# Designs tried in a protein design chat: VHH binders against q9fdx1. Part 3

Target 1, 300 residues: q9fdx1
Amino acid sequence: MEEDGSDWGGLAPEILINIISRLTIQELWTGPMFVQKSWLTVCRDPYLWSIFDLEPWFDSYPESTHLWSPEFEQKVDLMLRSVVDWSEGGLTKIRVRHCSDHALSYAADRCPNLQVLAIRSSPNVTDASMTKIAFRCRSLKELDISYCHEISHDTLVMIGRNCPNLRILKRNLMDWSSRHIGSVPTEYLDACPQDGDTEADAIGKHMINLEHLEIQFSRLSVKGLASICEGCPKLEYLDLFGCVHLSSRDITSNVSRLKWLKEVKKPDVYVPRSGDVAQTERYGHWRLYDERFDIQAMRI

## First folded at step 18 (VHH)

Design V1
Fold by OpenDDE, look of step 18:
Structure V1 (fold): chain B 300 residues (1-300), chain A 125 residues (1-125)
Amino acid sequence: as target 1 above (300 residues)
Amino acid sequence: QVQLQESGGGLVQPGGSLRLSCAASGFDFDYYYMYWVRQAPEKGLEWVSTISDSGGDTYYADSVKGRFTVSRDNAKNTLYLQMNSLKPEDAAQYYCARESWEEFWQGTPFGMDVRGQGTQVTVSS
């Protein structure tokens, strides 16, 4: 049985590009990219790399402590940097997790047309790289920096000042999904930003074109909310889930100013009873719930 | 056949230096990121350093940062690890390894599919 080693090497580059364009990122990185040099060249065609989106993979993969390892972060960084190179400046969307300043700084310098940046759960993304993003990626329309605890309100100011087209901001501070319980390092959870009103002021003062805002588990007060509602008149979607310092009255009184508001998510959260092994102590925010809310009343 | 062969290990005093080499054969060396990893007795495999295909990017574990330097010569299909200011805790079997992305997509931190036999580094006064 002559192993018909179908010399796939003989395919015209155009045909190969067509085939490769139909593959997922995972399929590309586990197959054709490493078959032979000619295939690698085709896989690096800038046409293929206008969008870099790993979210589908992350969504399909169970949460693990390994994802928070420095080694995994390095791999994500390497991948992102490679894609940035291959895109030749044509990269417009980046959706990743667990990247660091190393990759983002690199991207900031080379992706002037970036419109979407989602980097949720990136503990080692700091003001250093995000400031670069603010100055270099002025076409930014969507930003997700949820669970990035090393990004400060100062960076938010810079983003607001330099990215006038920003319409979507996701700045969630805690992921209350059962999937993350026990998989997130405690030290990371402890580093959660606590200056909710300062961030709110930054958003209200500098992001006037926002249509979609998520600030789950922010410690903003009614003052912060007022700043957002006054400063962001175009808001259509506002997620205040887990914002324990806001009362229903506070929310109603302030969001009424938003003429285009379609949906508001309220701070209603389930707080497990002390006897339930739920490591509620891991999140500094839970202490606030204990002080303000009777555990009995938070039955969703 | 894909092969990696480490060399350059030996006995050195604390504060001393060694240079490890890894000879690669059987694959396009210049297209792969390469790794140095080490395993001390009764310990698990530890990542030491990574170098990009072109050699333009280098990464180090915190434990070796500032003391170790990874480099490569693609024309010679050789990977290097310069180890300076060696400490007793650096004593281990050192391996070079080729990058693999298969493990990445499985959610594991290390993607290495080929590894050499290793070279022993001993640090003793």
Scores: ipSAE 0.454, ipTM 0.709, lowest interface PAE 1.0, mean pLDDT 85
Fold by ESMFold2, look of step 19:
Structure V1 (fold): chain B 300 residues (1-300), chain A 125 residues (1-125)
Amino acid sequence: as target 1 above (300 residues)
Amino acid sequence: QVQLQESGGGLVQPGGSLRLSCAASGFDFDYYYMYWVRQAPEKGLEWVSTISDSGGDTYYADSVKGRFTVSRDNAKNTLYLQMNSLKPEDAAQYYCARESWEEFWQGTPFGMDVRGQGTQVTVSS
């Protein structure tokens, strides 16, 4: 209700939308939305919300226990729900971490044109919301469910059956770049899925158009790899880092017939055999492996 | 200046009820999501409930879901928490807070602007 246009509150909505469209999500949520009521209305314009991408912010912040709190998760869920509403069905790309089934179910019901969904490190996302995504968001082309340990192979089956144009799947099971024990809850690590061949079979049977696959630290065997290579002939990129049950021979023999393949990341991780307490603290993530891991790694 | 004043705490028996109030002034109350948080002795702050700016959407911690109801009256700038079926575990100092996206983007676990002294809830056994 100021008369002075010099405070940005008097700008024409078209000019304001242009300015706001160039801001990061962090800048939007710390400034323009709270200048005055008229700016809040402009910040909710569907033109601004075809893409909701928090990954630049997450990449700028170190992992910490705060990110795993219910309060942080609820904030992410609230932001996603708001953007879903503001987009009025126009949201095509979502990239977040630490969201839950609540926000994803809400998005699944309202965003039928979704093409990209990335929800890395979301411990409270399960097959329930992902099944809704599969049925309601059939245009999906990219899915990243890395470090979502309450999601099972059932999601892969449902996505493969209902989203035939899926080109990119990321299903990494352990974040090798983050080695700090205190950042990831121990109970969450213990929930990690351990039958990689079941997931590999779902991928191979249902995702024929896949071009890019990341399954770091999957426990798949050569049987699972064969299923993927037979069922996904369009693969251009295959990331098998940390897949300790695959030898270099297994990989070479199975990928040789993939005509479009440009890059394979081989299992190339050392995990110490020692049960030393100090050693265990350094490499806590390796508790997801059995004793066979050391034997398999030595075969390469 | 921004002010939040909690009231309505007291002593109740297990299974009893209380209604907390939070009087807000010095800001546009109806533009902000509001929270209830609590702090028990020897423990950190715990999120209890969230309510949207219009009051149309509510969220609860699992420990209180089905027993607590958050509400607001934007005409009176007042936030409420109806607490039913109280348990000894609910005994704490209760605070209201407004949303703080600046705190959120700074990476603090609370993303919440806690300004009041709180109100004490005590459960007799």
Scores: ipSAE 0.014, ipTM 0.431, lowest interface PAE 7.1, mean pLDDT 79

Design V6
Fold by ESMFold2, look of step 22:
Structure V6 (fold): chain B 300 residues (1-300), chain A 125 residues (1-125)
Amino acid sequence: as target 1 above (300 residues)
Amino acid sequence: QVQLQESGGGLVQPGGSLRLSCAASGFDFDYYYMYWVRQAPGEGREWVSTISDSGGDTYYADSVKGRFTIARDNVKNTLYLLMDSLKSDDTAVYYCARESWEEFWQGTPFGMDVWGQGTQVTVSS
């Protein structure tokens, strides 16, 4: 049994590393770094930093407008940059939220063996840093860019072309009905991608080895789904929750070709699109209004 | 007795300059990131600037970037904010604050545990 709360600042470095390796990131960043300067050296040992995963903390934390502030983003970027440096190129898994292009570009330059990148809800990550990831982190196996509304289909093309090991893609979008909740900035909600079929085409064309796909609340039509199902024959899991423009029949008929499929999550609500006309509109108004959803405008 | 004490505020003309100081005592100043935060009359607190423990990295809110400079002297345990090209929107009480990762992990806005009493900066209209 180890003694809790003891001052361990005078211990030999080898003993300190063993103790510190059992701490969570939150525990490490709260206590040992302030015991004395020699502990900072031990906390920065590359042995400790093959994985940087903040998702357990984010999962336990309630929704808050503070998370969308520049100061919060700055702190996440600071942590990520520090861990990248301490890992000395050994970082293989990054799971954070609310980082920016600055930290991600820094990681792309220095972490060639990255296998997992999850950057959920990062409004200031764009195609610029993601293009660097695609080119420089070619061992990538899992990508989660859910709620990253400044990332376009160009990232999906580049990732698909350059990362042949990719098996898991998560590209969930926010529920379109959440435009009026106060916890997420309105301008961020308004930036949500509406070109679901373009992204679906990029996935189907370039990600033949994909096994797990999540595209919750995508505005894709049955054409986009067909592209995915034809282009991704190895899919085992497909999450279409909130994809309101897919009917249950359209889903069933298209996923029947996926011989490895184990699970499909279907939307609860179906809102028909005007087909090709809705996909080709460029003037900011729908031809069709559905009073039950109070929809302002939709572009293809 | 962990304490932060700001000084150097006052009344200035638009376009003028001020230097704020923050004297730190009762803790190892060079272990901590330090912040400047301001609060205009009737408004909430607004983050202004951050400086790393060594002083090697600095960060600024968009509203002050290029006009304000954060600095520190780890020998004198003093934090500074050099304010140039002041405008009426800069009128506020300015606080220095110490970063707390404990407060950050608890979800406290700003993630800071020690605050000064503030110093008033008034830019004449």
Scores: ipSAE 0.227, ipTM 0.588, lowest interface PAE 3.6, mean pLDDT 81
Fold by ESMFold2, fold request of step 25:
Structure V6 (fold): chain B 300 residues (1-300), chain A 125 residues (1-125)
Amino acid sequence: as target 1 above (300 residues)
Amino acid sequence: QVQLQESGGGLVQPGGSLRLSCAASGFDFDYYYMYWVRQAPGEGREWVSTISDSGGDTYYADSVKGRFTIARDNVKNTLYLLMDSLKSDDTAVYYCARESWEEFWQGTPFGMDVWGQGTQVTVSS
């Protein structure tokens, strides 16, 4: 029955909530919720649930195949839905990985004050739930949809139009040459977005207040970069690492217009556009490239 | 102490129905999400269905959606799986299992700590 319950079952709820408020989410879900019903009630108090942040655990946990399983995704979804309910509309920050449209749609309906949403590596989040977020969570200031390959440029348009306070956008894509990609299912890798200029155009047209942008490994061209730099004059940080179709000259000439820029991360490899080399050669000595080549091996 | 016992398996013809039961004892059943998992001969374990602690939310593998129904009775501490329109591919040992957030945080694929002994379902045609 309640073997440890008598030691803690007599505490006033105010004392219990002070103790529980010091625990990490992992600690909460490992023990106190299962001691007895009085502890469970305190763990569900809305006071505790303005922020739901699993990133510290994910950052410390090694990547592995099981994180990509439907079972893991369902447990993340269940955890998020529970916290949404316990928060009673008070959630302002959500940071998770491997959630799905089901949990996000649930949160969108119930968390109108959401300011931060980070859902890295969520292969079953699509434009459907993100459209709902854009319309219902209009106070968003930070969005991280890195490695969410079923999200398209349509989400960027909808977020830009409906969330005017957005200051931080992270839309990093997977590095196909990384040794750590081996844990990622091949179906997920095959879904990787290839339309970098369309996403860049959506950002430049609709996110005028953006201060921080990360688009690592985007396949945008100089045209996409120009659109971003012209449309986002408040940028202070720009991460272009792995954007292999941008030369150092392309970057320098376009970011010079950004008066507030404090830092730019540049790609370490440049791959010129492939195609008919007789009509596209710019420097005479550059080799023709195909994006199917190993980009990491073509460093300059 | 903590125990799960499945029953209700058997031999059925294709298109037939079975109702599996899982009796729980030794723990507060209504605190936990519960699972059905199956294992065909020579294969690994495959998740079938999940039900929330209250019974208000249910989840199904694509292979069984529309044919299987998970349910629970928190007064009787019993988990159920109603299996309709059975196919030969459904032949397996069916296990009920209890959620474990401790196992989840340690990275096991299923995140479950208590399993039943299993009940055989055989669909012969």
Scores: ipSAE 0.136, ipTM 0.534, lowest interface PAE 4.4, mean pLDDT 81
Fold by ESMFold2, look of step 18:
Structure V6 (fold): chain B 300 residues (1-300), chain A 125 residues (1-125)
Amino acid sequence: as target 1 above (300 residues)
Amino acid sequence: QVQLQESGGGLVQPGGSLRLSCAASGFDFDYYYMYWVRQAPGEGREWVSTISDSGGDTYYADSVKGRFTIARDNVKNTLYLLMDSLKSDDTAVYYCARESWEEFWQGTPFGMDVWGQGTQVTVSS
């Protein structure tokens, strides 16, 4: 390529890279990549691509049904694959939503130094790509597979066995009470994993170095909680919000073994109002009642 | 000046084949990912296939995977869809469309800003 035809604007490539590195991913993908080929070359420099993080955009953008479409997934996959190529093996952190096995398999083959993988709400990621991640990305320190309903306990076993540096696991599930609410497809809500004790057992048996665990709305029983508390002695943070099959006493009894624990988020339970002789108020949905009630006697 | 023009639609028997073309003008075709989208009678638009700017990566909807092939010629600025083993469910108006990252970041359906006029494909006995 001719340097004059590229017109770096009189700037050294290193200075242009520094200027472009101050842009958000959204700004980068909207403008500089389409200005001229000299800018495109700079935007693809591996120096810019040790981290690929779309969470700031997702956090600021209201969820809609279009985010769950195959077309949207394809665009996320295309972005991720492009960044994998541009990073030339230097990617250490990936944070996206709505990607698929295709992009993750591609990344697993090419990003051996990956330390953070967050792929929240990715319905077309399965144990297939996650097995490749476990075997190829052995430096993994943080994994967020929240709301990925085609990932099973097998991934947890493989990650625990192959990624000894894992300190943070997020495996939150959808709130069971939010069916037919919002833009989340009902098929996705209905596919939510229900065997919390099997996943808890995998975590307890294989993730001895875990410091931070989130399993909101898991259906684990006290047996699963015991397995986690016995197997993960280094836990500092445990998020059990929405774990409806655990009583406060179950939690207190089991987490007392965890010498380093700094915070536990406890579940909420919804119980209908009953026996109320004053029936003049409108009553619609389940509502919370206080922990002082005997939740264990009412668990289902 | 920016324009996409489809051709190659028509009537075909079940099991038949058809090749669609989309001629692009007025923009740097080789900078953009390109799409095929279809719309059956009384239905919303449905994504069919995507091809990368270089042509090195292709993606297909499950309903057409293994039967349809997307391709491009960046010298001729032309996008193609080879449709094989056609079924009655493939009856639709087929559009080619240009990727828009601006539309993507707005969260609009499809993330596309330039569309062709469409070409009718009819699969009927």
Scores: ipSAE 0.222, ipTM 0.597, lowest interface PAE 3.8, mean pLDDT 81
Fold by OpenDDE, fold request of step 25:
Structure V6 (fold): chain B 300 residues (1-300), chain A 125 residues (1-125)
Amino acid sequence: as target 1 above (300 residues)
Amino acid sequence: QVQLQESGGGLVQPGGSLRLSCAASGFDFDYYYMYWVRQAPGEGREWVSTISDSGGDTYYADSVKGRFTIARDNVKNTLYLLMDSLKSDDTAVYYCARESWEEFWQGTPFGMDVWGQGTQVTVSS
């Protein structure tokens, strides 16, 4: 950055806060924080850090192997921890990807008023940090733990028991779609550690106030679906995309119990994963769609 | 001119120790997080360790945790890596690098804008 000779040091803190509050996270980290010490202090004002949302950046950035690297994770963790410090307990929304227990545990201990937690695609977030979240962030309303393979049904139980205000849960699993192939480590992509029915049972038994549920590519059976539909009577939105063990009949018969249901996403597209050999005959034709079309556009 | 220069590499036996240094010049060293990154023969670059601007916070890759210690002297503009209990798998060229959030947001690997030339560490019996 060519040192533009303009001395901005004379701006009143109030003016600076106003200006900074209009900047994106990217702009903050690449500009004002590095101008001078006084500006850095203003950038760390707790008022600026009630929300930490990196989703716009992730959405604009193509999937790559780089995002799944340890160094990238470390950077995300550093950023999150910094924001947690600056927020002085006032952080209410966290939306990140590729963080680890290191940052999430830190946040859990210091963000009692957290209402939104989205940490999808975090392979090193485990039950250890998520249990802390469950116990310490009891105001949680929205949770996205999609593509997190080290989070178990036990965590779901803990969240259900301790977060009565939870209305939105996203627990989507990975498929072999074009969006993941070539970017996600193959070993991770091939892994299917979650038991669909066990997780479904946890949700149905402990999350009675859910209004929005996403469990894409879950291997839950009709029994699991029944548990959810019986236990979550307030569901307005249910995403069952890629749930290959559910028939149309199974879905129709069970979701009819949900009086407030506005929208249900059904398994209309399937990209097989390792171990889904038994379902190849049923959904084999959908492989062609994955190759020819953006799978996201096929989700209606 | 902004520059990083590594030194201290060499040949060491398994279980041995080595101390790497990185001399920084041409910039305010104490304003930057600093990194050690290594590259083994035929492999990609691997993150090793990170230290905060003040030196108060340190981070390590799992592969080196408990064996390596990162440190810095802001008066001397020098970054250090103390390597203990060295293993054959630690054989690599070790690089010192300066953190850049600009590079991070652009998607540049490691998010670094300044790199040293590297110093060779060989662990062999």
Scores: ipSAE 0.700, ipTM 0.872, lowest interface PAE 0.8, mean pLDDT 88

